# Miniprotein binders against Mucin-6 (MUC6): the designs that were tried, part 75

Target 1, 185 residues: Mucin-6 (MUC6), of Homo sapiens (Human) (q6w4x9r395to579)
Amino acid sequence: GHCSLEGGSFVTTFDARPYRFHGTCTYILLQSPQLPEDGALMAVYDKSGVSHSETSLVAVVYLSRQDKIVISQDEVVTNNGEAKWLPYKTRNITVFRQTSTHLQMATSFGLELVVQLRPIFQAYVTVGPQFRGQTRGLCGNFNGDTTDDFTTSMGIAEGTASLFVDSWRAGNCPAALERETDPCS
Short names: E, the ipSAE of ESMFold2; O, the ipSAE of OpenDDE; V2, 0.75 times the mean of E and O plus 0.25 times the DockQ between their complexes.

## First folded at step 16 (miniprotein)

Design pc21 (from vc8 with E90K E91T N92G N93D; at its last look DockQ between E and O 0.95; V2 from the best seeds 0.85)
Fold by ESMFold2-Fast, scan of step 16:
Formats: sequence, C-alpha cells, structure tokens
Structure pc21 (fold): chain B 185 residues (1-185), chain A 112 residues (1-112)
Amino acid sequence: as target 1 above (185 residues)
Amino acid sequence: DIREEVKKLIEESRKLLEEAKKAGDLQAVRLLFNAVWMLIEALKTGDPEKISEALLKLSEALIEAAEKRGDPEAVELLLEAQELLRKALKTGDPELIKEAIKLIKEAAELLG
C-alpha cells in the first residue's frame, strides 16, 4: 500500500482516502506489529515559510529502540542526534540520495520511505502486503475499506479528520481544530 | 472483574502518555501508544491470552520509563508482573492476571 504527505498539508491514506489538516506537532504516521522492536514512523508539522502561515511537513522520523532517524526539510539526516553522511546504513535500514531532490529510506521489513526535498518537502510511504489490516496512525488501517480510515488512537472510527489527527499527536501541542472562518477578519 | 481493571489501566496509561508528551519523551510516547492500542484491541476480543500479551507490552513500556528515571522499585514490580503474566499464558489462571495488574498499577503510580 501507498500513503502520501503532499502539498504541505494533504494526506492520502493506504486505502486512498484523502484529507487535509493544519497543525504544529509531531504525529504518529505509522505503527504496526510488522515493524521491528515496536518501531514507529512519525511526521513533524510546523509553520511553513509561506505568506499565510500555512503549516507543512518539515521532517519525518523513524523511531525504534535503537534508532531515531530524522530526515528534515533542511536536507540533514540524523540518527540519535548525530548528522550522517549518505549513504547511511544500519542493520536493517539504508538511507541514500535517489536523485538531487529525493532521498530514500529502504528497509528489510517491508517499509519504504521516499522524501522529496525540493521544491516542496513531501513524503511517500510504501508498505508490503504483510501490513494489510495491521497499520494505525495518520496513514490509516490499510484494510481495503475507506469508511474506517479515521480510526483514532482509542480505536474509534470518526467522521472528521480533525478528531482523528488530534488523537495521533505525539507531542504536547494545540489541537488541529480550526475555528470558524470570519470572511471580514 | 478483569475487564474493568484493564479499562482502569488504559486510563492510567493514557495519563502517562500525556505526561510523556509534555516531557518530549518520544521513546515513551512510541511505547505507550503501542501498549494502549494493544489493550484496547484485547478488550474487544475478550481473549485472556490477548489481554496478557497487551499487559506484557505495557510492562515493557513502563520498564523503559522506570530505567530512564532511575526507579529500581518500579522496575522490580514490573518484572514480577511479567513473571505472573507469562505463567498466566501457560495456565490460563485469571487470578495471576489480576495480581499482575495490581503490580503494574503500583509501578504506574510511582512513575506518574
């Protein structure tokens, strides 16, 4: 399955359900029993440099017991806080420059991440068929049914993206709930 | 009632998760999200084996937190809970699960 984080604030789940949110937080993007040692993929959103203070993806984090691999929009790759030269390889993970504008994180456990660095920071998550029905987080549950893609961290299917997204906050951050827009403000 | 005790543990674990978020402890956040999810799924199945597996995962999350904080008393309680849960998986004895839950709750109070 394929999940995408594009255009600053858009997400398409593994079951192809699109949604949008505005937030400034680290979020659980993907957790699964198929990830070794309780690994988690996380997405960091912050204020973008655009004129309307739009929030956008600024980093992707893969976190396990041994590793904290961060790929950020400033084109730096770190593991456990230390900057790494590419290609960077661990026991099960290789991070390398695929093109002048794209980095790839390949793994031995059926997870692949491609990050576009320019002109806009974007991420693409691919998981093998063994992940079907065994994922949770912003990328959805990968069960072939879009009606329950907004399953919160408490296992409840919501009708709104905002409640779903807020349930997957990994930081102490404000809710990604928008107030009513005043056309005159 | 094991189901009611597990519901209380989910609430306590959610509280620890919020504290981990405030502390910026992403390792604790990672483990607690996983443990809470497993506990919720285990309750849906009602399977004592799944409940025991979820409680083992919660104990793992709490041991890592306790070691990071330097709390050997919490570690000892959690290791004892893990022994009881492994016996529960072999025997199916619900009293072992109840005793393990009590030890996990004691450890959670020391940590939160």
Scores: ipSAE 0.792, ipTM 0.877, lowest interface PAE 0.7, mean pLDDT 87
Fold by OpenDDE base, look of step 17:
Structure pc21 (fold): chain B 185 residues (1-185), chain A 112 residues (1-112)
Amino acid sequence: as target 1 above (185 residues)
Amino acid sequence: DIREEVKKLIEESRKLLEEAKKAGDLQAVRLLFNAVWMLIEALKTGDPEKISEALLKLSEALIEAAEKRGDPEAVELLLEAQELLRKALKTGDPELIKEAIKLIKEAAELLG
């Protein structure tokens, strides 16, 4: 399964459903029983301009019981608040520079993350087949059905992205604005 | 009815989740999201094992919260609940689950 966060406000789920939102919060991107120690991948969005529609991804966070790995747009990688030199390796996670503009987080448990730093901060999430039907968050449920990708944190399938996105917010933030546009347009 | 009690507990957990969000406690948020999800999934089948496992996850989340807050009473209640749930997983006794839920609810009220 491949999930992408592109163009500052566009998301494509594991089931290849595209949607757009504008929010300034931390959101659960991926949670699954397949992630060890109740791990979760989170996305941090912030204002990139003066209008409510000017929002962008500014960091990706992998949070578990043992680790809080943050990859930020300024190329700083931290774990539990401490800056780390690359390549950085934990028990089952490795963060390294893939190219001059890309960082990669590789894991031993079937999660891969590629972060594009320039010109736009973007993220690409890949999960193994063992995650099929067992994911939740902004990346969807990876079950091959796009119609239920907008399943809220309470297990309710929504028809639009706004309530879906807000249900996965991890902080006290304003409601997200929704636009259903083609990311390629 | 265990299912009804779990539903009530989910609602209480949601309240705690909102408080965790307000506090900026991402660890608590992570754990509570997971626990609530597991409870909801367990309710779909009503499987006592799945319910027990979900309740264990919730109790773990609440223990961490209780420890951070410095509430030993809540911790004690939750530890007892965990013990009951572990027994329930072995015996399948629904009464143990019900009792555990009572303890968890009481602890949640202390933390609310």
Scores: ipSAE 0.848, ipTM 0.924, lowest interface PAE 0.5, mean pLDDT 94
Fold by ESMFold2, look of step 17:
Structure pc21 (fold): chain B 185 residues (1-185), chain A 112 residues (1-112)
Amino acid sequence: as target 1 above (185 residues)
Amino acid sequence: DIREEVKKLIEESRKLLEEAKKAGDLQAVRLLFNAVWMLIEALKTGDPEKISEALLKLSEALIEAAEKRGDPEAVELLLEAQELLRKALKTGDPELIKEAIKLIKEAAELLG
């Protein structure tokens, strides 16, 4: 399954449902019982333009009991606040430079993250088939049905991306603004 | 009715999740998101084993919050709840689940 976080605050879920939002927060991107020790992949969005409402992805965080791995647009990788040289290995996670513009976080538990650093900070999440039907967060539930990909953190399917995104906020932050996705633009 | 008590715990856990967000406690946030989801899923099945596993995860999340706050009474209640839940998983005794829920609720009140 593939989930992408691309420029303009576009997200495409594991079930290929596209949406866009603008919010200044940390969000739960992916949780699943397939992630060891209740791990969570999180996305950090912040203001990105002259418009007070425009935001973009500025960091991706993998948080577990022992580790807080942050990959940010400043191109520094940290774990628990300490800068790390690449390649960097923890228990089941390796972070390395894939190309001059891309970093990769590979894991032994079926999660892969590729982060494009330049020209625009973007992230691409790949999960193995064992995750099917067992994911939640901004990347959706990976059940093959786009109808319920906007499922909130309380298990309620919503009709708007903004309500869905707001339910996955992991910080004390303002509500998101949804922009209508134009299928022809 | 264990199902109704779990529904009440979900609501209390949502309040504690918002407090964890305000405190910047990402570890508690991570754990509470998972625990709430597990409780919701367990209610769909009504399976006491899934309920006990979800309550163990909720207790773990609340211990993280209680330790961060420096509340040893809440920690002690939650550790006792976990022992009851582990025994409930081994014996299948639903009364142990009910007692664990009472302890978790007491701890949540101390943290709220």
Scores: ipSAE 0.780, ipTM 0.868, lowest interface PAE 0.8, mean pLDDT 87
ESMFold2 (binder alone), alone request of step 16: mean pLDDT 83; pTM 0.819
ESMFold2 (binder alone), look of step 17: mean pLDDT 83; pTM 0.816

Design pc23 (from vc8 with E90K E91A N92G N93D P94R)
Fold by ESMFold2-Fast, scan of step 16:
Structure pc23 (fold): chain B 185 residues (1-185), chain A 112 residues (1-112)
Amino acid sequence: as target 1 above (185 residues)
Amino acid sequence: DIREEVKKLIEESRKLLEEAKKAGDLQAVRLLFNAVWMLIEALKTGDPEKISEALLKLSEALIEAAEKRGDPEAVELLLEAQELLRKALKAGDRELIKEAIKLIKEAAELLG
């Protein structure tokens, strides 16, 4: 399955449901029993320097018991607060420069992250079939049904993106504002 | 009733999660989001095995918090709760689950 974080604050879930929000926080992007040691992907959003009153992705974090890997828009990769030269390898994770504009985090457990650094900071999450029906967070539940993709951290399906997004806040942050998507413009 | 006690633990775990967010403790946030989700899923099924698995996951989150804080009393309570839950998984004994919940609640109060 494929989930994308594009154009600042646009998200397309694993079940291909698009949505948009306005928020400044760290959010749970992906949690799953398929991730080792209760691992989590998190997405960090902040005020955009490009667009008036918009927010944008500024970093992606992979957090497990042993590792806190941060990939930021300034092209710095850290693990547990220490800057790392690429390629950076751990037992199960390799972070490397895929192209002049893209970094990749490859794992042994069926998760792949590709980060576009330029011209806009964006992220693309790929998970193997073992994750089907076993994901939660901003990328949705990967069950083949888009109607419950806004399942909150309390297991409740919401009709609006803002309540869904707010339920996945990993920080003490202001509530997100809902933004209209116009996919047919 | 186990279901009502699990609902109370979900609410208590949510409060600990909000405190972890305020503290900027992403490790605690990671573990507590996972434990809360597992407790909610277990509550929907009513399966004592799923409830025991979720409670073990919550106890893991709380042990990490207790060790970080330097609270050996909370650690000891949680390790005892884990032993009861492992026995409950083998024997299918709901009374062991109730006893484990009491120990987890006591540990959570020490940490909250």
Scores: ipSAE 0.768, ipTM 0.864, lowest interface PAE 0.8, mean pLDDT 87
ESMFold2 (binder alone), alone request of step 16: mean pLDDT 83; pTM 0.824

Design pc24 (at its last look DockQ between E and O 0.92; V2 from the best seeds 0.83)
Fold by ESMFold2-Fast, scan of step 16:
Structure pc24 (fold): chain B 185 residues (1-185), chain A 120 residues (1-120)
Amino acid sequence: as target 1 above (185 residues)
Amino acid sequence: DIREEVKKLIEESRKLLEEAKKAGDLQAVRLLFNAVWMLIEALKTGDPEKISEALLKLSEALIEAAEKLAEETGDPELKKEAVELLLEAQELLRKALEENNPELIKEAIKLIKEAAELLG
């Protein structure tokens, strides 16, 4: 399955449901029993550098018991607060520069992250088939049905993105504002 | 009534999740999101084994939250008490799984509730 965080504020879930929101927080992007040691992928959103009325992805975080890997829009990679030179390798994770504008985090457990650094910071999450129906967070539940992609952290399927996004806040932040999806893009 | 007690634990755990968010404790946030989700799923099945497994995960999450709260406030003695209760609850839950004894699950829930109140 494939989930994307693009164009500053657009998200497309693993089941291909697009939505958009305005938020300044860290959000749970992906949790699954398929991730080792109760790992979680998180997305950090903040005010856009171009317009204060917009927000955009500024960092992606992979957090487990032993690792806190942060990949930020300023092209810095840290683990547990320490800056790392690329390629950076742990037992199950390798972070490397795939192209001049893209970083990749490859794992041994069926998760892959590609981050576009320029011209716009964007992220692309790929998970193996073992994750089908076993995911939760902003990327949805990967069950082949878009009608329940907005399942909140309390297991409730919402019709709109705002309550869904708000339920996955990982920080003490203001509620996200729902924005209309661009069906013509 | 184990089902009703689990519902109360979910509510208390959500409150502690908000406190962990305020503390900036992403480790506790990660574990509490996972534990709450597992408890909600277990509650839907009514399976005592799944409930016990979810309670073990909640105990782990609360121990993590207690460590960061103790570090931030500098009050290790009170938080050590909560951790000791949670470790005892984990032992009871392991025995409950081994012996198929739902009374031990009920006892573990009481200890987890007491620990959660100390942490909140």
Scores: ipSAE 0.800, ipTM 0.883, lowest interface PAE 0.7, mean pLDDT 87
Fold by ESMFold2, look of step 17:
Structure pc24 (fold): chain B 185 residues (1-185), chain A 120 residues (1-120)
Amino acid sequence: as target 1 above (185 residues)
Amino acid sequence: DIREEVKKLIEESRKLLEEAKKAGDLQAVRLLFNAVWMLIEALKTGDPEKISEALLKLSEALIEAAEKLAEETGDPELKKEAVELLLEAQELLRKALEENNPELIKEAIKLIKEAAELLG
């Protein structure tokens, strides 16, 4: 399955459902029982201009009990806050530079992440077939049914991206009610 | 009824998830998202084994949250008290799994709620 974060604000789920959102927060991109030690892949979005619609991806984070691997738009890779030389290898994860503009995080558990650093910061998530029907987060549930890809963190299927995206916030950011009063958000 | 108590605990866990977000406790956030999801899935089946496993995960999440709270307040006694309740809840849940005894699950939920109040 393939999930992409492109153009600063666009997401395409594992079931190929496209959507756009305008948030400045950390979000759960992917959680699954297939990720060891309750791992989570997260996406960090921040303001890229003066308007509420000017937001972009600034980092991708893989978090487990042992590791907090951050790949950021400043091209620094850290684990648990310490900068790492590439290639960087743990027991289950290898981060390496594919090209001058692309980094890859390869894992032994069926997750691959490719990060384009330039000209704009973008991310591409690939998961093996063992993840089918067992994912949740901004990348959807990978069950072959696009009508329930907008399933919230409480298990509720939404018809629009706004409430779905809000439910997957993992950082200190505005409540959903504030977004409901702003029709452009 | 266990299902009703689990529903109430899911709502309390949502509140704790928001507190973990405010505190910047990303480890607790990671675990709370997983625990809440496991509880929701367990309710769909009504399987006491899955409910117990989800509650074990929630207890783990709350122990992580207690560590962060103790750092922020400089109060190691608060962490110790909450963790002791959560460890006792985990013992009850393991025994509930062995005996398939819903009353042990209810008692574990009571202890988890008490610990959550100390952390809230």
Scores: ipSAE 0.773, ipTM 0.868, lowest interface PAE 0.8, mean pLDDT 86
Fold by OpenDDE base, look of step 17:
Structure pc24 (fold): chain B 185 residues (1-185), chain A 120 residues (1-120)
Amino acid sequence: as target 1 above (185 residues)
Amino acid sequence: DIREEVKKLIEESRKLLEEAKKAGDLQAVRLLFNAVWMLIEALKTGDPEKISEALLKLSEALIEAAEKLAEETGDPELKKEAVELLLEAQELLRKALEENNPELIKEAIKLIKEAAELLG
């Protein structure tokens, strides 16, 4: 399964459902029982311009019981608040520079993350087949059905992205704008 | 009966999740999301084993929340009381799994609810 965060406000789920939202918060991208130590992948969005519709991804966070790995748009990588030199390796996670503009987080448990640093901060999430039907968050449920990708954190399938996205917010932030598009609806 | 109690607990957990978000306790947030999801999934089938596993995750999440709250409020007694309830609940849930005893699940839920109320 491949999930992408592109263009500042566009998301394509593991089931290949594209949608758009504008929010300035931290969101759960991926949570699954297949992630060890109750791990979760999160995305941090912030304002990128003067208008409410100008929002962009500014960081990606992998959080578990043992690690808090943050990859920021300024190319700083931290774990538990400490800056780390690349390549950085923990028990089952390695963060390294893939290209001059791309960083990669590789894992031993079937999760891959590629972060494009320039010109736009973007993220690409890949999960192995063992994750099929067992994912939740903004990247969807990876079950081959696009119609139920907007399942909220409370298990309710939504028809639009706004309530779906807000349900997966992880911080104290305002609600996402009502300008979300769902071309697959 | 268990289903109804779990539903109530899910609602209470949702409230605690919002509080954790306000407090910036990302660890508690992560764990609560997971626990709530597991509870919801468990309710689909009503499987006591799945319910028990979900409740174990919830108890872990609430312990994390209690620790953060104690740091913020400076009230170690609140933490102690909540954690004790949750640890007892965990023991009951483990026994419930071993003995296939739904009554122990009900008792665990009571303790978890009490702990949640203390944290709310």
Scores: ipSAE 0.821, ipTM 0.915, lowest interface PAE 0.5, mean pLDDT 93
ESMFold2 (binder alone), alone request of step 16: mean pLDDT 78; pTM 0.758
ESMFold2 (binder alone), look of step 17: mean pLDDT 78; pTM 0.762

Design pc25
Fold by ESMFold2-Fast, scan of step 16:
Formats: sequence, structure tokens, C-alpha cells
Structure pc25 (fold): chain B 185 residues (1-185), chain A 119 residues (1-119)
Amino acid sequence: as target 1 above (185 residues)
Amino acid sequence: DIREEVKKLIEESRKLLEEAKKAGDLQAVRLLFNAVWMLIEALKTGDPEKISEALLKLSEALIEAAEKLAEELGDPELLKAVELLLEAQELLRKALEENNPELIKEAIKLIKEAAELLG
């Protein structure tokens, strides 16, 4: 499955449901029993450019018991608060420069992350088939049905993206504002 | 009875999740999101094994939160919560091994006491 975080504030779930929101918080992107040590992939959003009403992705975080890997829009990669030179390898994770504008985090457990650094910070999450029906977070539940992609952290399917997104806030942050997807996006 | 106690723990766990967010404790946040989800799923099935597994995850999350708070506040009383949670984990492991639901009830009492100490 493929989930994308693009254009500053657009998300497309594993079941291919697009939505958009404005938020300044860290959010749970992906949790699954398929991730070792109760791992979680998280996305950090903050204010975008000159517009205070718009927000964009500024970092992606992979957090487990042993690792806190942060990939930031300033092209810094840290693990547990310490800056790392690329390629960076742990037992199960390798972070490396795929192209001049892209970093990749490859794992041994069926999760891959590609981060576009320029011209705009964007992220692409790929999970193997073992994750089908076993994901939760902003990337959806990967069950082949888009009607329940807005399943909150309490297991309730919502009709609006804002309640869904707010339920996955990992920080003490203001509520997100939803907006419609553009006809051209 | 156990179902009503688990429902109350889900509510208390969500309050503690909000406190972990305020504290900026991402490890506790990660674990509490997982524990709450597992408790909700276990409650739907009514399976004592799944309830025990979810409660073990909750106890792990609360230990992380308690250790972080004890360190930041310099308050050794918060380490009493860790002791209660470790006892709860032993009871839950025995519940799984012996198929004994009474041990789940005892573990829930200890987890509630620990949660009260954490706020």
C-alpha cells in the first residue's frame, strides 16, 4: 500500500482516499502490530511560508522503544536527538540519500519512507501486504474500503477529516481545520 | 463487570494520554495510543486473553509516563505507581498462563491506583 503527504497539506490514504487539513501538531501517521516494539510513524506539521492559515509537513518521525529517527525539512537526520551522517544504519533501519533531493528510510519489517526535500518537503509511505487491514492513523486502515478511512483513535468512523485528524494528535495543539480538495489536485 | 471496568480504564487512559501530550512525552503518547486501541478492540471481543494483553500494554505506557514525571518533578512518590504497575503486570502474566479472570480484576485495581497517582 502507498500513502502520500504532498503539496504541503494533502494526504492520500493507503486506500486512496484524498483529504486536506490545516494543523500545527505532531500526528500519528501509522501504527500497526506489524511494526516492531509498538513503533509509530509520525508527521509534524507547522505554519507554511507567508500564510498563517496554511500549514505544511516539516518533519517525519519514526519512534520505537529504542529509536527516535527524525527526518526534517532542513535536511537533518537525528536519532534520539543526535545528528547522524548518511548513510545511517541501525539493526533494522537504513536512512540514505536516494537522489540529490530525496532521502529514503528502508526497514526490514515492510515499511519504506521516501522524503522529498526540495522544492517542497513531502513524504511517501509504502507498506507491504502484511499490513493490509492492520494499520491506523492519518494514512487510514488499509482495508480496501475508503468509507471508513476516517477512523479515529477511538475506533469511530467519521464523515469529516477534521475530527479524524484531531483524534490522531500526538501533541498538545490546536484543532485542525479541514478544507476541500482542489478539483485540479 | 470486567467490561465496565475496562470502559472506565479507557476513559482514564484517554485523560492520561492528554496529560502525556501536554508533557511532550512522545514515548508515553505512542504507547498510550496503542494501549487505548487494544483496549477498545479487546472490549469488542470480550476475550479475557485480549483484555489481559491490552492491560499489559497500558501498564507499560503508564510506567513510561510515571518514570518521566518522577524524573522531571523529582517526586519519588510517583515511583509507587511503577511498583503497582509491575505487580499488575505479574498478575496479568499469571492470568494468561492460568486462564484465571480473577487475576485480571486484581490487576485492574492496581492499574487504577497507579493512574490516580499519575493524575
Scores: ipSAE 0.767, ipTM 0.867, lowest interface PAE 0.8, mean pLDDT 86
ESMFold2 (binder alone), alone request of step 16: mean pLDDT 79; pTM 0.768

Design pc26
Fold by ESMFold2-Fast, scan of step 16:
Order: structure tokens, then sequence, then C-alpha cells
Structure pc26 (fold): chain B 185 residues (1-185), chain A 119 residues (1-119)
């Protein structure tokens, strides 16, 4: 399955449900029993003047017991706070420059991440078929049914993206603000 | 009633997850999100084995979070919380090996006491 984080504020889930949100925080993007040692993929969003929503992806983090791999829009890759030169290889993970504008994180456990650095920072998550029905986070549950793609961290299927997204906040951040739609403002 | 005690523990774990977020402890956040999800899934099935596995994950998460959450607190409370969690882990491993659900109730009590000491 494929999940994408594009255009600053757009997400398309593994079940191909698109949504947009306005929030600035670190979020759980993907957790699954298929990830070793309770690993998690996280997405960091912050305000940016170059995106249509003023909210944009600024970093992607893979966090496990041993590793905290951060790939940021400034083209720096760190593990546990230390800058790494590419290609960077651990036992199960390799981070390398796929093209002049793209980095790839390849793993031995069925997860691949491609990050576009320029002109707009974007991320593409690919998971193998073993992840089907076993994912949670912003990328959805990968069960072939889009009606429950907004399943919160409490296991409740919501009709709106805002409650879903807020439930996956991993940082101490304000809740996403709803768009103001006052015609007289 | 094991199910009602697990529901209470989910609520307590969610409070600790919010404290871990405030502390900026992403390792604790990662583990607590996982433990809470496993507890919710186990509660839906009512399977004692799944409940034991979820509680074991919660105890691991609380040990990881304990030092940072209690860093400015009472050092004796931190030591007591960790000792309770280690005892709970032993009971849960016995519950899994012996298929003994009675040990799950004892483990839940210890984890609840540890969670109250941590926040």
Amino acid sequence: as target 1 above (185 residues)
Amino acid sequence: DIREEVKKLIEESRKLLEEAKKAGDLQAVRLLFNAVWMLIEALKTGDPEKISEALLKLSEALIEAAEKLAKEGDPEALKEAVELLLEAQELLRKALEENNPELIKEAIKLIKEAAELLG
C-alpha cells in the first residue's frame, strides 16, 4: 500500500482516502505490529509561507528502541541527534540519495520511505502486503474500507479529519484550528 | 471485573501519555500509543492472552517513561513504581506461560499503583 504527504497539508491514506488538515505538531504517521520493536513513523508539521495552507511537512522521523532517524527539509539526516553522511546503513535500514532531489529509506521489514526535498518537501510511504489491516496513524488502517480511515488513537471511527488528526498528536501542541468562514470578517 | 479495570487503566494511561507529550519524551510517547492501542484491541476480544500481552507492553512503557516523568519528583516514589512494574511483569509472564487469568488481576492492581505514583 501507498500513503502520501503532499502539497504541504494533503494526506492520502493507504486506502486512497484524501484529506487535508491545518495543524502544527509531530504526529504518529504509522504504527503496526509489523514494525520491529514497536517502531513508529512520525511526521512533523510547521508553518511555512511556501505552502498553500501555511502548514507544511518539515521532517519525517522513524523512531524505534535503538534509532531516531530524522530526515528534515534542510536535507540533514540524523540518527539519535548525530548528523550522518549518506549512504547511511544500520542493520535493517539504509538511507541514501535516490536522485538529486529525493532521499530513500529502505528497510528489511517491508517499509519504504521516499522523501522529496525540492522544490516542495513531500513524503511517500510504501508498505508491503503483510501490513494489510495492521496499520494505524495518519496513513489509516489499510483494510480496504475508506469509511473507517479516520480511526482515532482510541479506536473510534470519526466522520471528520480534525478529530482523527488531533488524536494522533505526539507532541504538546494546540489542537488544529477550524477554518474561519465569516462572510463579514 | 477485569474488563472494567482495563478500561480504568486505559484512561490512566492516556493521562500519562499527555504527560509524556509535555515532557517531550518521544520514546515514552511511542510506547504508550502502542500500549493503549493494544489494550483497546484486547478489550474488544476479551482474550486473556491478548490482555496480558497488552499489559506487559504498558508496564514496559511506564518503566521507560518513569525516570523522565518523575525526574523532578519524589525519588522513592520512582523506585517504588519501578519495583511494582517489574513485579507486574513477572506475574504477566507467569499468566502467559500457565494460562492463568487470576494472575492478570494481581498485575493490573500493581500497574495501577505504579501509574498513580508516576502521575
Scores: ipSAE 0.757, ipTM 0.853, lowest interface PAE 0.8, mean pLDDT 85
ESMFold2 (binder alone), alone request of step 16: mean pLDDT 79; pTM 0.785

Design pc27
Fold by ESMFold2-Fast, scan of step 16:
Structure pc27 (fold): chain B 185 residues (1-185), chain A 118 residues (1-118)
Amino acid sequence: as target 1 above (185 residues)
Amino acid sequence: DIREEVKKLIEESRKLLEEAKKAGDLQAVRLLFNAVWMLIEALKTGDPEKISEALLKLSEALIEAAEKRGDPEAVELLLEAQELLRKALEENNPELIKEAIKLIKEAAELLEKAKKEG
């Protein structure tokens, strides 16, 4: 399965459902029993420098019991607050420069992350078949059915992205629902 | 009624999750999101084994919170609850699950009290 965070605020889930949201928060991108020691992948969104896009991805975080790996748009990689030079290796995770504009985090447990640094910070998440039907977060549930991809953290399938996204907030942030207006002209 | 007690724990766990978000404690947020999800899924199935597994995950999240706050009483209650849950799984005894829920609730109340007072 493949999930993408592109163009500042666009997301395509593991089941290929596209959506867009506006928010300034850290969000749960992926949790699964297939991740060791209750690991979680998180996405950090903040104000965009582009006037027609209010928010954009600024960092991706992999958090487990022992590791807090942060890859930021400033091309800084840290683990537990300490800057690391690439390639950086732990027992099960390697972060390295894949190309002049891309970093990759490879793991032994079926998760791969590719981050585009330039011209726009973007992230691509790949999970192995063992994750099928066992994921939750902004990337969806990977069950082959797009109609329930907006399953909130309370297990409720929503028809719109705003409530879904707000349910996966990992920070103390304003609700995206109140900031989104959809006046039609 | 185990189902009603689990529903109350889900609500209390969500309150602790919101406090963890306010504190910027991503480790607590990670664990509490996982525990709440597992409790909701277990509640849907009604399977005592899944309920016990979810309660073990909640107790792990609460132990980390208790240890960070230096609350050995809460840690003791949670470790006892974990022992009861493991025995419940081995012996297929739902009464031990009820006892574990009581201990987890007592620990959660201690953590809420510390938050309000400190």
Scores: ipSAE 0.755, ipTM 0.853, lowest interface PAE 0.8, mean pLDDT 85
ESMFold2 (binder alone), alone request of step 16: mean pLDDT 79; pTM 0.772

